# Ledger of designs, part 297: VH-VL binders against q9h9l3

Target 1, 176 residues: q9h9l3
Amino acid sequence: PRKMVAIDCEMVGTGPKGHVSSLARCSIVNYNGDVLYDEYILPPCHIVDYRTRWSGIRKQHMVNATPFKIARGQILKILTGKIVVGHAIHNDFKALQYFHPKSLTRDTSHIPPLNRKADCPENATMSLKHLTKKLLNRDIQVGKSGHSSVEDAQATMELYKLVEVEWEEHLARNPP
Short names: E, the ipSAE of ESMFold2; O, the ipSAE of OpenDDE; V2, 0.75 times the mean of E and O plus 0.25 times the DockQ between their complexes.

## First folded at step 14 (VH-VL)

Design Gb7 (framework fv_fezakinumab; at its last look DockQ between E and O 0.66; V2 from the best seeds 0.00; counts 0 for: pae E 7.9 > 2)
Fold by ESMFold2, look of step 14:
Structure Gb7 (fold): chain C 176 residues (1-176), chain A 120 residues (1-120), chain B 111 residues (1-111)
Amino acid sequence: as target 1 above (176 residues)
Amino acid sequence: QVQLVQSGAEVKKPGASVKVSCKASGYTFTDYYMHWVRQAPGQGLEWVGWIDPDSGGTFYAQKFEGRVTMTRDTSISTAYMELSRLRSDDTAVYYCARGPYTYGYEFDLWGRGTLVTVSS
Amino acid sequence: QAVLTQPPSVSGAPGQRVTISCTGSSSNIGAGYDVHWYQQLPGTAPKLLIYDNSNRPSGVPDRFSGSKSGTSASLAITGLQAEDEADYYCQSYDYSLEAWVFGGGTQLTVL
């Protein structure tokens, strides 16, 4: 049987005026929410905007951060061959410069049964914060210190478990 | 019309460099990765690398690392591949090909190819 | 030696069925990466024929079909026509090479 993990990433601004999003933290949890990976990552480009209000990344985090190329190799070794769960997960894969098979990808921002459980329109894109509050009675991303990718990855896995049986059956009948 | 239009054929000497262009039209250039694939005469397909036109990020096949540079100009929806220190075995048709953004690895749109000949 | 293995050639008479195999390994097809197929007519660029193992893009006739099992994939062509004479390539991703990988190609001859 195929193992399952959840991933979440935080990005900083690089490139002209800090408009390019570059990976600065990645967290991966297993099915039970145990942390398999959680590292600050040094982008290969100069950081123009730490985006701390949303990313939680500060200059001090970059001092001992793992260089992007090394971190990417570590992360991809964990993801390969697994079902990977995330929220708006295409942004995480883009930041990793990585392609995961669609058949092994689960995106909690695009699961109609999950929206239905939250009393949301089935095709609406709901924030992780909103779904987590509504369905898990948990507040995440609290305060102005930025997001925690560990917290977000754990919440994402718990949300998927609410619809896992139904959605896996749907995908078996309707391969992506 | 959705298409990729590539620059014309090139003839180069060993040791030179070549820069091939690929202009996208009929779709949003920054919504897809651009891949480069080559085919030596009478041979199969070989992946060279990709560029993300949105960020400018690149990834190269190990065989080409250190000799290939991929760039883009988003203002004219054009991707470029430059191959340096050319050898006779770099003679090939070089294709640009559009790939899905993050969620897939098929190539659903191809340029006509640019023949690069490296001779003596 | 291509990463994915295809027979170099296949032939069939008009109206018959042919299959083209594509064999990978545990680091590509066996790791769960999908298989895609391309048709290349003489003097032209490759054209996507089958994606995600078995799906046909718009405009590809249903006499073309694909399947995947274990570390291998197969392209089937039924009702063979003269216009099907082309080179056919399978393609996947290999996580050990960190590369898009192709088969060596199969030349289909319609007798």
Scores: ipSAE 0.027, ipTM 0.640, lowest interface PAE 7.9, mean pLDDT 90
Fold by OpenDDE, look of step 14:
Structure Gb7 (fold): chain C 176 residues (1-176), chain A 120 residues (1-120), chain B 111 residues (1-111)
Amino acid sequence: as target 1 above (176 residues)
Amino acid sequence: QVQLVQSGAEVKKPGASVKVSCKASGYTFTDYYMHWVRQAPGQGLEWVGWIDPDSGGTFYAQKFEGRVTMTRDTSISTAYMELSRLRSDDTAVYYCARGPYTYGYEFDLWGRGTLVTVSS
Amino acid sequence: QAVLTQPPSVSGAPGQRVTISCTGSSSNIGAGYDVHWYQQLPGTAPKLLIYDNSNRPSGVPDRFSGSKSGTSASLAITGLQAEDEADYYCQSYDYSLEAWVFGGGTQLTVL
């Protein structure tokens, strides 16, 4: 059995209009929710919009932030060979310029049994916040200080654990 | 119609540079990676690199690092690949091909290719 | 020299079944990365034939099928037709190279 980790990333806005989403924080937790990685990351381009309300990223966090290339290397070392759980995880991988095997990816935003458990349409895309509240009775992403990628990653892992057995069996019966 | 339209054939001397264009239509240009793949005459396919049209981020195969530059103009949904310091073994048909962001391991749309001939 | 290994050629008579193998390693197919197949007719660009190991894009006949096991993949063509004569390439991703990788290609001849 492969090790399982959950990942969540926070993005800031770069580019001329700040419309480019650049990685500014990455958190990775193990199956038990222990933090394996949590670093602020310095984008290669100038930050135009910290998107603090959502990202929780502030200018001060970038002072000693890990350069993107270095951070990417560290993150990839952790992810390689593992089952990676995330919510809308394609955004994280895109920000990382990383390609994880589909068969080793678990996106909690696209797990019908999870939605069903939350009394949501199976084919709907539900937010992490909503699922966490419904299934874990926990409030995340509250306040005006922005998100915590660690909390989000932990919540994602816990959500997946609720349907892990069922979903893994499903995947085994329906390999890509 | 969903398609990729590439620029015409090029003939270059060794040491020169070539810039090939690829215009996307029929889909949102910034929703897919744009890959470049080349094929030497009578040979197989070789991946050159990709660009993220949304961010402008690029990733090149090691073999081409330092010699290839990929850019895009989102206003006209066009991707560009420039290869410098051309050699005879760079003679190939160069294809642009789109790949999904999520699990973009496959290339589901290809241009017709651009022949680049490098000869003295 | 290709990262993925294919037989250089295969042949079959019309109506027959042919298979094309694609052998990778622990850093690509064996690492869990999916295999995709492309058909390239003479003088044309490659066309996606199979994606994610065994899925057919719209317009691809069910005569074409793909499978993956271990570090290898296979393309099967049943009811071989003259129009199937082409080059076929398998493709995957290699995490050690951080690159998309192709097989060397297989030339299919319909006898």
Scores: ipSAE 0.909, ipTM 0.945, lowest interface PAE 0.5, mean pLDDT 96
ESMFold2 (binder alone), look of step 14: mean pLDDT 93; pTM 0.947

Design Ma1 (framework fv_amlenetug; at its last look DockQ between E and O 0.76; V2 from the best seeds 0.00; counts 0 for: pae E 3.8 > 2)
Fold by ESMFold2, look of step 14:
Structure Ma1 (fold): chain C 176 residues (1-176), chain A 120 residues (1-120), chain B 108 residues (1-108)
Amino acid sequence: as target 1 above (176 residues)
Amino acid sequence: EVQLLESGGGLVQTGGSLRLSCAASGFTFSNYAMTWVRQAPGKGLEWVSAITYDSDYTDYADSVKGRFTISRDNSQNTLYLQMNSLRAEDTAVYYCAKARLAVAGPFDYWGQGTLVTVSS
Amino acid sequence: EIVLTQSPGTLSLSPGERATLSCRASQSVSSRYLAWYQQKPGQAPRLLIYGASTRATGIPDRFSGSGSGTDFTLTISRLEPEDFAVYYCQQYFSSPETFGQGTKVEIK
């Protein structure tokens, strides 16, 4: 069977007034939650807003960060041909300047059976923090020091596992 | 704790074939890229071939491309190098090396090496 | 292909002296993707430095690395008897990955 990975990214603000979201950290885990990739990434443009409260990114992280083009190449070698699980994953792919096949993409923010398990409306968009608390009884993204992309990627994989059998069968019957 | 053990080296005639094996233990083999590096007698290190953690990408030095094939069996924690159409310049100690990353080096653990001698 | 050229070829020094080894790349290499290895006779190489300046686990602080772009340096601040060996730089920035030809550090 096709191998599955989970990804989470942290972004900083670049461009005019820091409104462009640029990749500054990426973490990828395998099905068991083992870390395959976890790097701080230097955007190709000047960083205007580190967005530290959410991103956890600080100036010192960028001193020895991997240049974006290099990091992107390494990340895509892991993602290509895989089922990729993420949360609101279109933002991650946009920051990577990459479009993964929809048939190989799993977005935990848009899986009706997962919402049903959380006693939420099936068409609602739920945060990763909320789903993780409700379904895994775990607090992530605690405090004001920013998110951990490793923690978030691991949580995303565990959430998908809760509905994996049902959702994969659904997608096999209903190809996107 | 981490161990890499190469085998399958030996004496072979020009044009012959050998298959090298590298048995890995002490780490999660399927999470890391693996590499073959060779060293001719009295010479420096030469990168030969690499394979990603999942086998999806392989690459080769130009000097061996088309003749050598790298592969891995993650269920048996074993790396392989199939060496065909061997030449005298392929004579070297062949090292198995573990990358620190899933797709690339650097190499934090190395095997002891296995000698391949190609005679005319 | 990125060619790494090490200098000098041989460095003859006494214990306690400082060793400075150079590695020059034929084109720019991000410092994150440059490593240094030590190899003693009859042994496999050992990783010393990666990311141009980060010491690998268990490597004593007398080993340090620096540099960027095309010019990289390994420094051994005070040579110990066990430091007399051959040293290789390596880039894993682009395929094919390449090594320098080596610098032998020997007892004067």
Scores: ipSAE 0.369, ipTM 0.781, lowest interface PAE 3.8, mean pLDDT 91
Fold by OpenDDE, look of step 14:
Structure Ma1 (fold): chain C 176 residues (1-176), chain A 120 residues (1-120), chain B 108 residues (1-108)
Amino acid sequence: as target 1 above (176 residues)
Amino acid sequence: EVQLLESGGGLVQTGGSLRLSCAASGFTFSNYAMTWVRQAPGKGLEWVSAITYDSDYTDYADSVKGRFTISRDNSQNTLYLQMNSLRAEDTAVYYCAKARLAVAGPFDYWGQGTLVTVSS
Amino acid sequence: EIVLTQSPGTLSLSPGERATLSCRASQSVSSRYLAWYQQKPGQAPRLLIYGASTRATGIPDRFSGSGSGTDFTLTISRLEPEDFAVYYCQQYFSSPETFGQGTKVEIK
C-alpha cells in the first residue's frame, strides 16, 4: 500500500490588488497526524494582502520565511509518489505550482460518502470546518488568529480515514 | 529521551569496506531525515550524507559520492552507512545526526560518534 | 556549494565578557536555514541556534543569533566557564549542507 500524507496550505495575496494567491505556509502530516513539514514560505512577489483573518499569516512570519523555490523542492520530496489528501486541494497544488496525479489525489471536499456521512448533499462542497465539526465533533479555525494549517491538515486526514476503505474500493472500481 | 548510538567503526585498510549503523530511540524515527557527519582528528565538521524520512531521496558529499551509500530501516529504527573503497582521508569520527524535519532541518540530536581509521 | 567562513579563528576572552562570532556565506542564505553548534572536547556537537535566531531547547538565553543574507552572528552575552568550546555555523539551505571551519572560544 502506498504511503499517505495530508496537506494544507495558507496563501497570501500578491500581484495587482492582491488577487494572486501565493503560498505562504505549508503543512504536511502523515497518516497518524504527525507533522512532517510545517514552514512559512516567502512568495517571489511582494505581498499586498496577508489575508491574516483567514490565513493566519502576518508580516512577522515572513521575516525568516523559506523562499518559495526552496520550499517547493522540499514539499515535492514529500508528496512525490504518495497518496495526497487535502481539502479543496486543487488550490494547494495551484499555489505550489505543482499538480499531483489525479489517481493519487484525495480531495475531502469531493467525496460523496463523506458528505453523506455528515448528512450533507453528496454533490455539495462543504467546508473543512463544517465536516470536522459534524463528523469529528471538533472545532477548527476558531478565533481571530486565522487558520492553523497543521490543524487543518490533521483534520483532513482524520476525515478521510472515516471513509478510506469505502472510497478506496470505489476508486479501485472506478479509476479517475 | 532521544538517543542515537553509532557502531561499526574500527580499523580498516585502504580500499577496504566498512558498514556503520546508528540505532535510534526516543522518537518516531520514520518521521525524520537522518544525516551522517564526520570529523577528522583535530579538524572541523564535514557533512557526509543525508536521507529523507522514507528513503526516497539521498544526498552525498562530493568527497564520498560513488563510494558511500546511506540507507535506513525504519522498522528497526536504524540508519546505515556503507563505506566502500575507503581512503586515508576518510579517517574520522562519524556522527549520526537527527534532523528536525522529514526532509531537512538542523541537527537537534547527535550520537557520540564512532571512529573509523583507514590505514595503508 | 555554499562556503561558510567563520571569524575569528580563535577568540580569547575571560569569563563574564561578551563573545561575538561571525559566519559569512559565499552566497545568500535564507536565515531560516542557518544553525549554530557548540562542541566541547571529546563530545558530539550540540545544537545552539537554528533559523539564525531561534534557541534550541535547553539553551540559555545568553546565547543569541542574528543576521541575514551572507552575514550571521552568534553572540554570547556573558561568557560562562562552560562556554569555552568550538562553535560551528551550518547552512542547510541547499545541498550539499556545509559547516563553517569553526571558531574556538578559549579562556584568556
Scores: ipSAE 0.691, ipTM 0.892, lowest interface PAE 0.8, mean pLDDT 95
ESMFold2 (binder alone), look of step 14: mean pLDDT 93; pTM 0.949

Design Ma2 (framework fv_amlenetug; at its last fold request DockQ between E and O 0.93; V2 from the best seeds 0.00; counts 0 for: pae E 5.4 > 2)
Fold by ESMFold2, look of step 14:
Structure Ma2 (fold): chain C 176 residues (1-176), chain A 120 residues (1-120), chain B 108 residues (1-108)
Amino acid sequence: as target 1 above (176 residues)
Amino acid sequence: EVQLLESGGGLVQTGGSLRLSCAASGFTFSNYAMTWVRQAPGKGLEWVSAITYDSDFTDYADSVKGRFTISRDNSQNTLYLQMNSLRAEDTAVYYCAKARLAVAGPFDYWGQGTLVTVSS
Amino acid sequence: EIVLTQSPGTLSLSPGERATLSCRASQSVSSRYLAWYQQKPGQAPRLLIYGASTRATGIPDRFSGSGSGTDFTLTISRLEPEDFAVYYCQQYYSSPYTFGQGTKVEIK
């Protein structure tokens, strides 16, 4: 069977006024939640806003960070040919400057059966934190030091597993 | 306990073929890239080839490209090196090594090596 | 291809002395992707340092690494009898993942 991975990214602000979101950390886990990739990434442009409250990225993390071009190559070697699970995953692919096939993409922010299990409106966009608390009885993104992309990727995979059989059957009947 | 056990080395004549195996245990083999590194007698280390955790990408040193093929069987926890059109300069101890990551080194665990001798 | 040139070829020292080993790359290498290995006669290499400065599991703190760009250094602060070996640097920044030619650290 086709292998499945989950991805989560953290971004910093680059470009004019720090408004461009640039990749500064990426974590990828396999189906069992084992870490396949977890690196700090140095954007090719000057960092204007570390966005530390949300990203957890500080200047010290960039000292030994992997240059974006190298990191992107490593990440795409893992993603190629895989079903990729993420939460609001369009943002992750945009930061990677990459288009993954829609037929191999699973976005936990847009899965009606998952919202249904959480007793949420089926077409609402729910946060990863909320879904994880509701369905997995876990607190993620705790504290003031920013998010953990490893923790978030692992939570995303576990959430997808709750609806995997139903959703994969749905997609087989309704190809994107 | 991480273990890498090479086998399949020996004496072979120029132009011949040989297949090396590396049996892995003590870690989740399918999560990590693997590599072959060789060392000619009295010489330094030479990287030979690497393969990603899922076999999707392979790469080779120019000195062996077209003659050697790296592969892995994740269901059997085994890494392979098929060596064809062998030359005298291929004489070396061949090491199997595990990368720390799914797609690249560094190489944190090494086997004890298997000697390949190529003679006429 | 990135060529790594190590110096000196041989370093003759006594136990207790400081050893300083150099590795020069033919082009810039992110320090994240520079490693050092130790090899004793008849043995496989052992990873000492990765990411230019991070000690691998079980490596004593007398081993330290530093450097960036094209110039990298391995330092052994006080040589122990078991430290007399050959040392290799390696880059895994871009394929092919080349090694330096080695520096032999031997007893004076």
Scores: ipSAE 0.335, ipTM 0.778, lowest interface PAE 4.4, mean pLDDT 91
Fold by OpenDDE, fold request of step 15:
Structure Ma2 (fold): chain C 176 residues (1-176), chain A 120 residues (1-120), chain B 108 residues (1-108)
Amino acid sequence: as target 1 above (176 residues)
Amino acid sequence: EVQLLESGGGLVQTGGSLRLSCAASGFTFSNYAMTWVRQAPGKGLEWVSAITYDSDFTDYADSVKGRFTISRDNSQNTLYLQMNSLRAEDTAVYYCAKARLAVAGPFDYWGQGTLVTVSS
Amino acid sequence: EIVLTQSPGTLSLSPGERATLSCRASQSVSSRYLAWYQQKPGQAPRLLIYGASTRATGIPDRFSGSGSGTDFTLTISRLEPEDFAVYYCQQYYSSPYTFGQGTKVEIK
């Protein structure tokens, strides 16, 4: 079996009016939930909007943040060749300016068996927070301090593990 | 308690080969990058090689590239350095060092080193 | 490669004095990726500071790191007898990882 990691990223706003989502934190955990990577990342462009209420990112986190180019290299060393699990993971890959093979990507926001297990419509896009509460009986993303990418990555991995066998079999029969 | 114990050092002739080992304990070995750093007698520290937590990536100093091979066995919590075509300038204490992260980082723990002496 | 140049080569001081060690990089290094090590004779190096200013576990608060860009500093506020050793800076910003040539802090 292939190695598996889960990823979650936080983004800040750059560019005109802060409409460009730029990577500002990336967390990666292994199958056991151990943190392999967790770094604040400095975007190449000036940050216009920290989006703190969602991202949890503050100006102080950028003081010694890892430059994007360096961080991207480090992250790719972890992701390359592995099954990568994430929630709405296309946003993470976009911010990372990286395209992981679809056959090696697992998006917990688009796994019908996972939604079914949570008594949700199979084709609905449910939030990580909702699925985590329903299936793991755990509260994440609480308060007004923004998200924790480590917490979110760990939750994502745990959610996937609930449907791993079934979903991997499905994908084997129906490759992307 | 984190422990790193190097072994395999000794006297070898120029052109010879030697394989160093580093036994790790006290931490989840498979989650961290590992590195070899050497120190020639009376000299400073020189980075030699590094390997990521899962062995997917390796890196070498130009001075040893093509001659040295870093590897690891995570099931045995052991780091290796295969040294071929040894030269006199390879004479040094070789330290095994743990990186703080899975793919890089500062070296937060070091072994006591093993001496490699290359003679003509 | 990034060349780290430490100064002075030797620093002669007495216990209780303040030690200031410099590490200059040939190009800009993110402060996140600058470390300091201590090495005593016959011993392996020990991590003192990483991320330019973060003390490693068990390191006394008399040790502090600062700096950014190309200039970094290790400060020992009040030298203890056990602090007389060789100190190395190191960057892990880009491969190859490189060390400074070291600064020897010796007793006056």
Scores: ipSAE 0.879, ipTM 0.940, lowest interface PAE 0.5, mean pLDDT 96
ESMFold2 (binder alone), look of step 14: mean pLDDT 94; pTM 0.954
OpenDDE, look of step 14: ipSAE 0.784; ipTM 0.914
ESMFold2, fold request of step 15: ipSAE 0.239, 0.242, 0.168; ipTM 0.740, 0.740, 0.717
ESMFold2 (binder alone), fold request of step 15: mean pLDDT 94, 94, 94; pTM 0.954, 0.956, 0.956
OpenDDE, fold request of step 15: ipSAE 0.875, 0.865; ipTM 0.938, 0.935

Design Ma3 (framework fv_amlenetug; at its last look DockQ between E and O 0.83; V2 from the best seeds 0.00; counts 0 for: pae E 4.4 > 2)
Fold by OpenDDE, look of step 14:
Structure Ma3 (fold): chain C 176 residues (1-176), chain A 120 residues (1-120), chain B 108 residues (1-108)
Amino acid sequence: as target 1 above (176 residues)
Amino acid sequence: EVQLLESGGGLVQTGGSLRLSCAASGFTFSNYAMTWVRQAPGKGLEWVSSITYDSDWTDYADSVKGRFTISRDNSQNTLYLQMNSLRAEDTAVYYCAKARLAVAGYFDYWGQGTLVTVSS
Amino acid sequence: EIVLTQSPGTLSLSPGERATLSCRASQSVSSRYLAWYQQKPGQAPRLLIYGASTRATGIPDRFSGSGSGTDFTLTISRLEPEDFAVYYCQQYYSSPETFGQGTKVEIK
């Protein structure tokens, strides 16, 4: 079986007015949904906005958080050479300051067969929450505690698995 | 319950080879990095080698580079250490240790160790 | 490599006394990547503390870890007879992973 992992990251706001998205949590799961990595990460710059409503990140999570440089090294050891599945994954890679090969990237926010299966326009960008509810009959990102990156990564992997065969065949015929 | 059981230790002559094994159970072996740590008689702990969960990355102490090879068989839940060109200073109890993470981390579980004695 | 220096080499105390063990790093280590282990004669090491200050599962609360930067401390608030052993600090902040040389806590 192909080496495949799914990733989801949570970001906080740094820089002027907190407009810079900085990595604050990263979760990686394998093909079976087992957690390979789940760490709070300390940005190199002062956090201005924890974005807790969405990120689930609080100040207390940063007390013993993994320094960004160290976390990045660990994460890259997991991602390198693998097919990486994510939702709107360009944001995760940007936060990681890492660029994964396009040929090894699977973004569930841009897979037409997945949207089709969910009775959505093929070229529309649907949320992970919506797709998960529609296709997996599962509610994610509920409550007031913010997102769970582990839950999101698992959902992303499960969604991809629904269209894996078809999409991989498509990519083989139409390499990015 | 997590269990790590080392085997393969014994008496070997200088320049000889030995292959250690570590049988793991009680956890999803393929999700965690594994490490060999050794302890010479009456001495402290020394990191020897580490391998990531999927074997994509390996690392070695300078003292064993070029002589030792760490590997794993995730289908068999087994960690290995191939030791070649053994020296007297390699004499030690060798422990296998489970890392907290897939790529590294503190060692939350240890085996009981296997003794390797290198003599002339 | 990061060199961890433990002190003292030997600590002679009586049951019921407070033990303070030091681990000094040659360069700054994130507290998240500092661990302490206990080893009794003829036994494998056992994890006591990780992340400099978090007790491992099953570890009594008389054990505590603290510190940051280059200076870390393991404290045993009240020594029990079973606490007499060798204690090692370890960093996994950078490769190669390294251990301190150990502190032996012996009965006075």
Scores: ipSAE 0.774, ipTM 0.910, lowest interface PAE 0.7, mean pLDDT 95
Fold by ESMFold2, look of step 14:
Structure Ma3 (fold): chain C 176 residues (1-176), chain A 120 residues (1-120), chain B 108 residues (1-108)
Amino acid sequence: as target 1 above (176 residues)
Amino acid sequence: EVQLLESGGGLVQTGGSLRLSCAASGFTFSNYAMTWVRQAPGKGLEWVSSITYDSDWTDYADSVKGRFTISRDNSQNTLYLQMNSLRAEDTAVYYCAKARLAVAGYFDYWGQGTLVTVSS
Amino acid sequence: EIVLTQSPGTLSLSPGERATLSCRASQSVSSRYLAWYQQKPGQAPRLLIYGASTRATGIPDRFSGSGSGTDFTLTISRLEPEDFAVYYCQQYYSSPETFGQGTKVEIK
């Protein structure tokens, strides 16, 4: 069977009015939650809005950050050929300027069995914070220092494990 | 405490083969790229080969391509270098090095090295 | 392949003096993808500096690195007896990763 990883990214604002979301941190964990990658990343464009309240990214983090082109190459070496788990993962792939095969993609924001375990409507879009609190009894994304992409990637993997057998069977019967 | 312990070096004839091992401890071996670096007597450091954390990617210096094979066993925390068709210019101390990242990076820890001597 | 050229080849100095070692890349190593290592006779290399200027854990502050792109410098502000060794720069920007040929810092 294919190896599985979980990814979470933090974005900053670039482009006009800071409305473009550009990758500024990426964390990848393996099935056991061990960190495979965790780097600050320098976008190729000028940062207009660090979005620090949510991203946790400050100017000091960019001083020795890995340039986007290099970081993308390193990240794709990890992701290629893997089942990749994320939460609202389309945003992460967009920031990476990368398309991952849908058959190898798992999005914890839209897995009906996971919502069911959380006593939520199956078709609802639930936040990572909400699911983690309900199903893992953990508080993530707390305080004013922004999100931890390592913490979020680890939570995402643990959430997927709760429904892995059921959901993988479902996808085998219903290929994307 | 990170430790890298090379073994398998020794005296071997030209055209012969040798397998080096590097036993790793004190870190999660399966999370990091690993590298072999060699140093001929009185000479500088030469990168030989690297392997990603999951073995999906390997690369070799031109001087060893087709003759050397890097591999790893993550269940045994061991890195290997299979060296075939050895030449006099392969004589060196061979170091095992841990990369900073799963697929690349600077080498934050090094083993003590093992000497390979290729004689005619 | 990115070639790293170190200068000088040998630097003869006394304890207490400042040492300045240069490393020049044949093409850009993308801002700061440059590391420095120290190697004493009979020992494995030890990481000193990564990211061109960040000291590795346990490295005293008399060691400092600077530079970007193609030109990099390692400075030892006040040589101690244990600092007489060979120093290598290394780029980890692209494969094949390469080392400079080394600068020997020896006692005068």
Scores: ipSAE 0.278, ipTM 0.742, lowest interface PAE 4.4, mean pLDDT 90
ESMFold2 (binder alone), look of step 14: mean pLDDT 92; pTM 0.938

